# Designs tried in a protein design chat: miniprotein binders against Probable L-asparaginase (ansA). Part 7

Target 1, 322 residues: Probable L-asparaginase (ansA), of Deinococcus radiodurans (q9rrx9)
Amino acid sequence: MPASLPRLALIHTGGTIASRPSPDGRGLTPQTPPALPGLEGVQVSEHQPFNLPSPHVTPAHMQQLAHLIEQLAGGHDAVVVTHGTDTLEETAFFLHLCLPAGLPVVLTGSMRHAEEVSWDGPGNLLDAAQVALCPQTAGRGPLVVFGGDIFDARTVTKVHTSAVDAFGGYPGPIGRIDRTAAGPQVHYFARPEPRPTFRPVTLERRVEILYAYAGWQGEGYAGALERADGLVIAALGTGNLPPELLPLIAATDKPVVLATRTHAGPILPVYGYAGGGATLVEAGAIPASFLNAHKARLLLLVLLNLGASREDIRRVFTQGVF

## First folded at step 23 (miniprotein; from J3 with E21Q D24E)

Design U6
Fold by OpenDDE base, fold request of step 24:
Structure U6 (fold): chain B 322 residues (1-322), chain A 80 residues (1-80)
Amino acid sequence: as target 1 above (322 residues)
Amino acid sequence: SDETLRRLIWEAFFLIYEALQLLEKGDPQTAIKMLQEALDTAQDAISEAEELGNPELIEYAEWLVDMAQELLEEARQRLE
């Protein structure tokens, strides 16, 4: 029997890739989603659960998207998600946490809109589809494809506000797609690490992020701690803070996760001065490993909603069980 | 108790994680033992969650059961 045509689910969520000048002249807004450039021998179904600028995307929307992908999984071989770039890495990471690794899911977007001379949407969308349908993509979990680079959801971050190569991170892309006369060429440079997945039913717990800066004396900490079930601090360097934060962190029973505002690298609790990472961890703070603050927030949010203890949370973060 | 339920959930979770690492290292026999323990633990979590009326953790315990079962099948196939 002729091999059944590959089945691709294309899920549109909005973003610049769907954006055009608004009729009211106020600027760009998500409108009609882009058409997928023709793929020979592929059956495509299109879905649009919402049409949002990515700054309007919430964890609840990410969960809705995860559920939709799960529903589509039985009838499709791969999934492509178009998304706004500003929070794309957060959505990708949430999907990474919650979806089975075996399902090919590729997120993409654009830094240019359809009316610009160099609209990057069609190229990114085609790349994403071809990556998603590539046999080597299976089992890698959710990926981000942008500018021909393939990123894992754990490490990818938006690194430029306006450039077409807006995504990067440490260690960088895990693969590349190029097109030749022979067709798409997909290469991978890394393998996924084995991990369990998470499945929160509700996301009622609240996690807030604080950002460290020179001269910070803990402003906003008390209010955040009062409102939230947990905190993430984008700390200095390897997880260091001004000395004023040490007693504040020591005084709470709520989980406080130390991430870094630094572009790349892990939290390393080695400094022993007041507010140094070692003193903060001794005081009960949890190092976020290599996760940036907004990804650490999503992980903490998921863990709290699954009833994880402080020790469980610490173990997940420190052992990299994500 | 709620504490018991949470303990069972996360014990099962970490057993699955350890088993996955063993599978990657090429020790499916030890992985199978851990996965069986994870499966049993997750099933106990379902029972505890049902008794407590915690629907959120019931669903996740069921998810862990399914994950452990799938990995058990994979691990067994590697021994064949």
Scores: ipSAE 0.879, ipTM 0.958, lowest interface PAE 0.5, mean pLDDT 95
Fold by OpenDDE base, look of step 23:
Structure U6 (fold): chain B 322 residues (1-322), chain A 80 residues (1-80)
Amino acid sequence: as target 1 above (322 residues)
Amino acid sequence: SDETLRRLIWEAFFLIYEALQLLEKGDPQTAIKMLQEALDTAQDAISEAEELGNPELIEYAEWLVDMAQELLEEARQRLE
């Protein structure tokens, strides 16, 4: 029997890749999604669950997207998601947490819109499709493809507001796609990492992020703690805070996760001064390892909605069970 | 109880995690034992969740069962 054509689901969610100048003159807005550039020998189905600028995407939208991908999985070999770049890393990470690891899912977008010179959308979209359909992509979970670079959902972050190479992070891409006359060339620098996945039904629990700065005395902490079921703090350096935060963290039974506002590197609870990472962890704070604050928030959100105890949450974060 | 249900869910989860680590280390035999325990624990979680009328955790317990079963099949194939 002739080998059945590969089947790709293309899911459009909005973003710059779908954006054009608004007829009302108010600026760029998501409109018609881009067409996938000619990919021979692939059957493509197109879907559009919503059409949003990525700042309007919520965890509920991410969950809706996850459910759609699961529904499509039985009839497709791979999935590509077009997304706005501002929160793309959050959506990718949420999907990483909640989808089966074996399903090829690639997220992409663009920094330029269709009417700009050298629109990056078609190239990114073709790269994403070819990566998604590559056999070596299986088992890696959701990936981000941008500018020919392939990124892990756990480590990718938007690193520039306007450059076409807007995505990066530490340690950087885990793979690369290039096109030659012989076809697409995909290379990976890392192995798939098996992991258990999460399946929250509801996302009713609330997690807020606080951002540390020089001279912060805990402003906003009390209100956030009152409203939220858990907190993430984008802390200084390896997870250090002003001394005023130490007694506040010690006084709560709610999970408080320490992430870093620093661009790269882990939380390391080594400093013993008041508000130093060691004192905060002793007081009950949970180190986020290498996860940035917004990804740590999503993990904490998922865990809380699955009834994880503070100790379970600590174990997940500290052992890297994601 | 709700506490029992949550305990069972997360016990099953971490058993699956540990089994995955063992599979990566090339110990499928020990992984199979842990996955069987995870499966049993997750099934107990389903029963507890049904008794409590907690549909949210029923779905996740079922997810854990499916995950444990898939990994059991994979682990067994590695011993063949």
Scores: ipSAE 0.867, ipTM 0.954, lowest interface PAE 0.6, mean pLDDT 95
Fold by ESMFold2, fold request of step 24:
Structure U6 (fold): chain B 322 residues (1-322), chain A 80 residues (1-80)
Amino acid sequence: as target 1 above (322 residues)
Amino acid sequence: SDETLRRLIWEAFFLIYEALQLLEKGDPQTAIKMLQEALDTAQDAISEAEELGNPELIEYAEWLVDMAQELLEEARQRLE
């Protein structure tokens, strides 16, 4: 028998899981952190560094959260974070980049609020806690648990605006938690991937995202480039752009990372026409690998704040050192 | 110089990454050698940052030292 009980830190940050319809009828507002359903044999501490709807969460808030988790690590076996669902995947990825993988950190939220009959908050929260305390979770870095699925922070994304089953990504979950007669069972379909971590002191660098579309001639590019230390472009298909972008990308030494506006899939720079992905990479563009645009932005932001050269940035993205 | 500091930091970072790959392939002896080089390189980065008076990157260089030391301990436990 263990000499001491497992210790879980429960960190609340807001979102629908903490929200109710306001009395004035103007919509959902953050109110009270959700209650964790009872866990037998677990000591729980509760923390609330901020209480925000997730569209209000910034990288500075994510860094504040990372610092709190580091402070709690010496006294806890696992961490669960409740978070609004619109930017949950960005906070998860930021923590994945900036925290050592040893301490389990599981993020979750809800699609429904506490006054809805079938609201998903309690189940997601209990699942997150049980996954976080599962021995097999150690070494995997921050995870997202939602609807019984366990997601890798690099690939998880919100794929539906309103369905309870709102989280997915490509290739999909890396594990599952299910209820059986013997209790909850956690199964992983992938092994942990070790990686170095990043530790920016400041987040003052700027990275902007541009979105490609049919007929785009580069509107907004010059202004974005002037304001930013690096750009991410959500490009077409496997990483292609209209021809007007090629000379613009060739003319800057600032990093320009190509993600795709396509729902899923890697950047594959194979086309040789003007603005084809091969020509963009030859001009200096950096393929985002499998990262979507907003995760590529976070990685680029972190790398720029750590003084990475364009060559180092390219190496991190293309070799998947994240 | 500032360029030297950045080179040392990212050299140490990629040495750590390469050592992690070696640990995954079951070669902890080679990984230990690379982690020792990463540790030495990160310590050189700390010295360079102190000479330049650059506090921002000294914290990351110290983070890389800690990471290399923890991985050395893990790699040595696998060998034993």
Scores: ipSAE 0.758, ipTM 0.922, lowest interface PAE 1.1, mean pLDDT 91
Fold by OpenDDE base, last read:
Structure U6 (fold): chain B 322 residues (1-322), chain A 80 residues (1-80)
Amino acid sequence: as target 1 above (322 residues)
Amino acid sequence: SDETLRRLIWEAFFLIYEALQLLEKGDPQTAIKMLQEALDTAQDAISEAEELGNPELIEYAEWLVDMAQELLEEARQRLE
């Protein structure tokens, strides 16, 4: 019997890749999803659970997307998700946490819209599809493909607001796709990393992010603590804060995850001055390692909704159990 | 109790994690033992969750069972 055609699920969620000038003249808005160009010998099913600008995407939408992907898993060999770029890394990371690594899932988008001469959507979409269908992609969990680069959902971040190569992060891409006369070539620089996954049913728990800055005296901390079930702080450098935050964190029973506002690098609790990372960790703060604040928030959110204790949360973050 | 349920869930979770690390290191035999313990623990979690009427954690406990079972099968295949 002829080998069954590979089956790709294409899930559109909106974003710039689907955007055009609004008829009302207010600017770009998600409209018609892009067509998948130049993919031959593949059976494609298309889905559109929602059509949102990525700033409107919530964890609930991410969960909805996860459920849809799970539903499609039995009937498809790979999944591509088109998404707005602003929160794409968050959606990718959420899916990374919640989906088994067996089904290839690739997220992509564009920095240009369909009416621009430099529309990067078709290229990214084709790359994403070819990466997703590549046998070597299996077991890596959800990936982000952008500009020919393949990114890990844990480390990818949007690094530029307007450039076509808008995604990066430390340490950078884990793979590359290029096209030759022989077809697509996918190369990975890293091996798959098996991991346990999370399966929150509800996302009712609340996690807020606070952002550290010079002269911050803890403004907003008390209010966030009152509302939230956990906190993430985008701290200075290796996880340092102004001295005023030390007693606040020390008095907090709720989990406080210490991330960094710095573009790259881990939390290193080595500084012993008041508000230094060592003092904060001693006071009970949980270092986020290499996770940026918004990804740390998603992890904390998931963990809290799964009834994780403060110590369980600490262990997950510190051991990198994701 | 709710505390017992949460403990069982996360014990199972971390056992699975540790087993995965052992599988990566090429020790499927030890991994199998840990996965069996994880499976048993997760099953206990299901029972506890059912008694408590906590559907959210029932689902996750079931997920842990499934994950442990899948990994057990994989680990056993590596020994063959």
Scores: ipSAE 0.875, ipTM 0.956, lowest interface PAE 0.5, mean pLDDT 95

Design U6
Fold by ESMFold2, fold request of step 24:
Structure U6 (fold): chain B 322 residues (1-322), chain A 80 residues (1-80)
Amino acid sequence: as target 1 above (322 residues)
Amino acid sequence: SDETLRRLIWEAFFLIYEALQLLEKGDPQTAIKMLQEALDTAQDAISEAEELGNPELIEYAEWLVDMAQELLEEARQRLE
């Protein structure tokens, strides 16, 4: 019966996977969403809430996408989202925070466009659809599928600007899809991790990111703090800052979250010199755990819009309630 | 008060989180008690948010009620 076939919602948002060289010669622009290669026995509905290069995607777009997915949930078994790769990991994490875990949602994109000889769009899209429809995917929340790897939304990040194998993170994929004589095979290396979800109605609070570097004296801190309801600092190493930042952090009751500019690893507030992570946490800074700065920003944004106190925010970040 | 509403919201949230941890550890009996408390707390938050006229936090309190109810049913099924 047709009612017994899996129902897949395919949501296109733009990116290189939808892009071609523009007629005016200015470079690539999103134009036509990709076609899903033949997938027998699946009813597919197609949706395009927006068609953007990923640098144009905002948290408001991510919330719009979350609402669309919720509207589609009653009529579908799985969702695939195509998305530009520069902010794909942020959209994935936002959806992870704000969607119930029951409906599989898989995000993907491409590093190459359809006119390139070896473009990766069709493989990534087919892999995403097959992962999304796999029974073992249920309950894991939104995932990123890229190059056959399956990534957790909390840890996945783009680690190369141009390679087809551009996605990684630490510790790495949580699963894989491979093709065999018996068909596609999905394997997971990690168990699902249940957590509560968030549902902000608005995203009007502001969270800004500052980036630490050798010799930084806090330039931009005062202005960012004035504009924002909370800050994230991409700090040095395990969460250390130049000494000038310590009194600045001590002087505010606004949440200041310490992430790291380091590629991978958690905040470990163990250094006791002025500006060392232990001194910053004593002054009120909140360790981001293992989240990078732009994911910590999204979590802080959501928490502020839901009225979380500074201590609630600290508890969410440090206990990993995300 | 606004402070009371925020306290109720986040108390309910963390009760749900703790219940999830108990379900993962195989203690659905204790999880049920925490989820019942979370449900009551979230209902109190709805009442407080309605009195204050805060539509965003009403919606989140209702979301927390729905989460607690769904988890409560799942926890009870694990005992059957």
Scores: ipSAE 0.757, ipTM 0.922, lowest interface PAE 1.2, mean pLDDT 92
Fold by ESMFold2, last read:
Structure U6 (fold): chain B 322 residues (1-322), chain A 80 residues (1-80)
Amino acid sequence: as target 1 above (322 residues)
Amino acid sequence: SDETLRRLIWEAFFLIYEALQLLEKGDPQTAIKMLQEALDTAQDAISEAEELGNPELIEYAEWLVDMAQELLEEARQRLE
């Protein structure tokens, strides 16, 4: 007799995939969870911890989601999460940090809603479920599946506001799902990467982001530093700032993490002029590695809530322990 | 002290990370040594957290113990 059917937990959180025109006429709002297209031989359980447009999702919601997934792990082979696309990559990265890699977790959403011609919800949802149930997915941690591409949670980002093919990032997808006459085929281009997990109990620490621009003299820095337990700066290029920031960074013991406003690429602290990345690191700034500013913020938030020292934080970021 | 507790937790964390890298490189013998040290360090962190009454960090220290024990099992199976 065959073993029990695979068990998939389907968790809905809102977003365009759940949205319809609002009753008050003001536009789209999340209302009804999407239906999973027929998936033969799979036992599906459905959950809806919240129903939000993704701009309303917070790290507290992400932690709530992580706890639900942990509770479901003992009874399921895989998890699919539907989520609005504006903050999907942040939720994916938070789950990557806080969940063990063993249980497949795949996040997806849609760029179009169910009343639009050729809407992408059903395809993305079916792809996500089939990737989540693929044996090769185990051990990779949470993934984003969108438009047939499979993305690593650390690098995936939304790169277009309205195109159906809205997700990308550098270096790009780590796999694909395609359909053939023989059924779905899942291919990965990278090996799974084992990692320790972070498990904060609370998320009460505060991390703020500052954004560098030509002519910035540090406006807003003092106030942000006073309010926050740590800062992330979306810096210029490989991690450079105007010279006025150098003494400000040198004067604090709070962690200041240096990400880039550039679309992609790591922080490379090689410039020696005042405010050049080498001078900032000498003054105590912590390079964010390849994380963009909002992912660096989530990692710093988690580390601060786990009592990491400035030296521990520097080590996690620079050794890529995430 | 609270400083001692935080130091022990992060020492254990980084030992686990280094052991994971050694397992990936195919060196389970060295990984076992590091995981045993991580386990001992995380157990010392639990003792310190219990004396301080710090429930948030005791939970993480306990998680680190569980992770080190699971990885020790895996590393020993690879050596077989």
Scores: ipSAE 0.743, ipTM 0.917, lowest interface PAE 1.2, mean pLDDT 91
Fold by ESMFold2, fold request of step 24:
Structure U6 (fold): chain B 322 residues (1-322), chain A 80 residues (1-80)
Amino acid sequence: as target 1 above (322 residues)
Amino acid sequence: SDETLRRLIWEAFFLIYEALQLLEKGDPQTAIKMLQEALDTAQDAISEAEELGNPELIEYAEWLVDMAQELLEEARQRLE
């Protein structure tokens, strides 16, 4: 239990929020973590397990981060993680899968660096800290806070490459923080959902993603299947593929998970033509439910490292046990 | 066997998940029965993993034991 003031662990991992133009003129590089704007009455510890642009973050880094958070849990009331925005949603989902829901963990970043006009780092960081310390946040698992919106790790995604308000997803935020004259006000409009935790020791299994398009005849499928323990396909619409994929999927016992290349919405395997989602599921494909391909990949990776059978994997995805 | 170990782990996992749903629904009596079964199943998984020398799944089986025990305590308190 905390002995005195609330204790916040602030974990920096890099990204634009830590970036400056490099001295060599070749662009932005992560350099120094941002300062937390004034947060009175809170004892802050600072940690930096790595300092990376988010395209360099891997599931191994996400696991390293999860271990650090667990190490800090006994001595802290909440955790804030700063992270680059390109893979922030993947780290958030990995932590959602692998950490118990009790300790508040809030991830944020910035779309602009400290030398840019209208730099969004300080606001996002202060909002994240205040959300993390809000009593209503406990039990919700890892959250993403960005631009005053509070997002569920399962559904949040970056929806714009450059806008300051870059994060969204379907159905959208689960809460909001607003600054008023009386201070920060945090409101949630979704309930916490209890779930079991996944805890892989290693992440040595391999999951690859293939992306469907009009006229795809399965290029790259055989090589990906050979290298991987499981595949995710970003399929068309509600989970449909060109007909050439049906016999390929039927021929393997490795898990093949169908996500959608569509911006949002669940896999609904209802079409019966060759390559229609119903035929793919009958052949053994696993619908990703509402997870996008990148999150489905992380879930499949975790399940494979925990020895789940193809039928257990199907059950987790289709019953939403995540 | 390795197949037996994996089966025991995932049986325990899904029993815990179902117990969580029962607790949310307000049925701690049924949840306790499922959690006792989950605990026994996860303990059998630990024994199987030790026999096989599989350190990767021993830790998860131990985590499932801890989770089942914690939820059992919670479920029993709800009956009181």
Scores: ipSAE 0.746, ipTM 0.918, lowest interface PAE 1.2, mean pLDDT 91
Fold by OpenDDE base, last read:
Structure U6 (fold): chain B 322 residues (1-322), chain A 80 residues (1-80)
Amino acid sequence: as target 1 above (322 residues)
Amino acid sequence: SDETLRRLIWEAFFLIYEALQLLEKGDPQTAIKMLQEALDTAQDAISEAEELGNPELIEYAEWLVDMAQELLEEARQRLE
C-alpha cells in the first residue's frame, strides 16, 4: 500500500502573521491568513475557527481551539496553530494543560506582517510545520516554534515587543530546527516530563492577577478578592511582598497563588520578614513554582473549574503536576 | 455528595500522576496497580457525578478513565 502522505492540520487564529494595514488607516489588523510555504509530500487541511488579535483571545477561545484540535486528531498526524504573539504563550500553555501529549501541536506566529520587507511569517510557519511532522516531536505536547527555536509551553515567554526573536525565557529553547541540503534537521535537548491532563468543561470561575510594586499597600486586593474565585500575585523576587499584604492574605479563604514579576526563576519561600515568601506561605499563599503569573492564572482557572480543593491546588503547584 | 465526587476525581488524578512517575522510573508493575486503582476510583467518580447530576465533573471523570486505560495499555506493553 503506498505509504500515506503525512497529514497536517493548519489552524489559523489571526495575529500579526495574518495582519495587514487596515484600509481605513487605523493600523494593522488580522486579515488573510498566511499560506504555508511549499512543503512537499504533505496533505494540508486549513482551518480558521476565529480571526483575532491575540489580545482578544480569551480562555474560552483557547478551549474552543483545544476542542477543534481534538476533533482533528483522528484525521491528522500533526497540528500547527498560527497565533498572535502577545498571548501565544498563554494559549500554548492552556493547550499543554488540556491536550494529550501524543498529538504533535506546534504554535507559531510572526513579529512582522506580510507587507514588511522582512516578513518572518513564512519562515516560522515552515519551521513549525516541519517540527510538528518530525517523528521526534511526538509525545512532547504543545510546543512553540519561533526563529528556529523550539520552546516548551510551560517556560516560553515573549521577551521583546518588537524584535524578530521575541520569544525566550528560562531555561530557553528545548530544541532547534535547522535546514541542510538534505532537508530539515530537528534536534531536542530535553525530554518531556510525564503529566496528566486537565479537561474543564466550563471556564466560568474567575481568576485575577495583581502586580506587586514598591510601595504597594494592597490596593486593588479587596476588590479582586470580591470578584474572583482565586488570585495570582506577581510578587517581588522569589515571592516577596510589602508587609501590608501579609494580613490581607492571611484573612483570605480563596486560593492565592504567589508568582513572581521577575523574568525568570521559581518562587522560593525563604524570607521571614513580614511579607516575605515564608510568611506568605505560612499565611496560606500557594507558591507558583516556575510559572509566571499569567500561566499560573490559567492553571488556577482550570483547577478551580475542576473542583480542586485548596490542598489539591497547592499540591499541583508545589509538585509541578502540569 | 459533591465533596465525595471531588475527592474521588482528584484522588484518581494524583494516582495517575504517581503512576506516570513510576513508568518514567521504569517500574511498570507498580504503575499498573496504581492505574487500576485510578481507573476504579474514576469510575466511582462517574457514578457519583451521575447521581448528583454534575455534567462538568462527569466529563472529567470520563477523561480520567480514558487516561488511566490508555496508560494501562502502555504500561502492559512495557512488560512485554
Scores: ipSAE 0.881, ipTM 0.959, lowest interface PAE 0.5, mean pLDDT 95

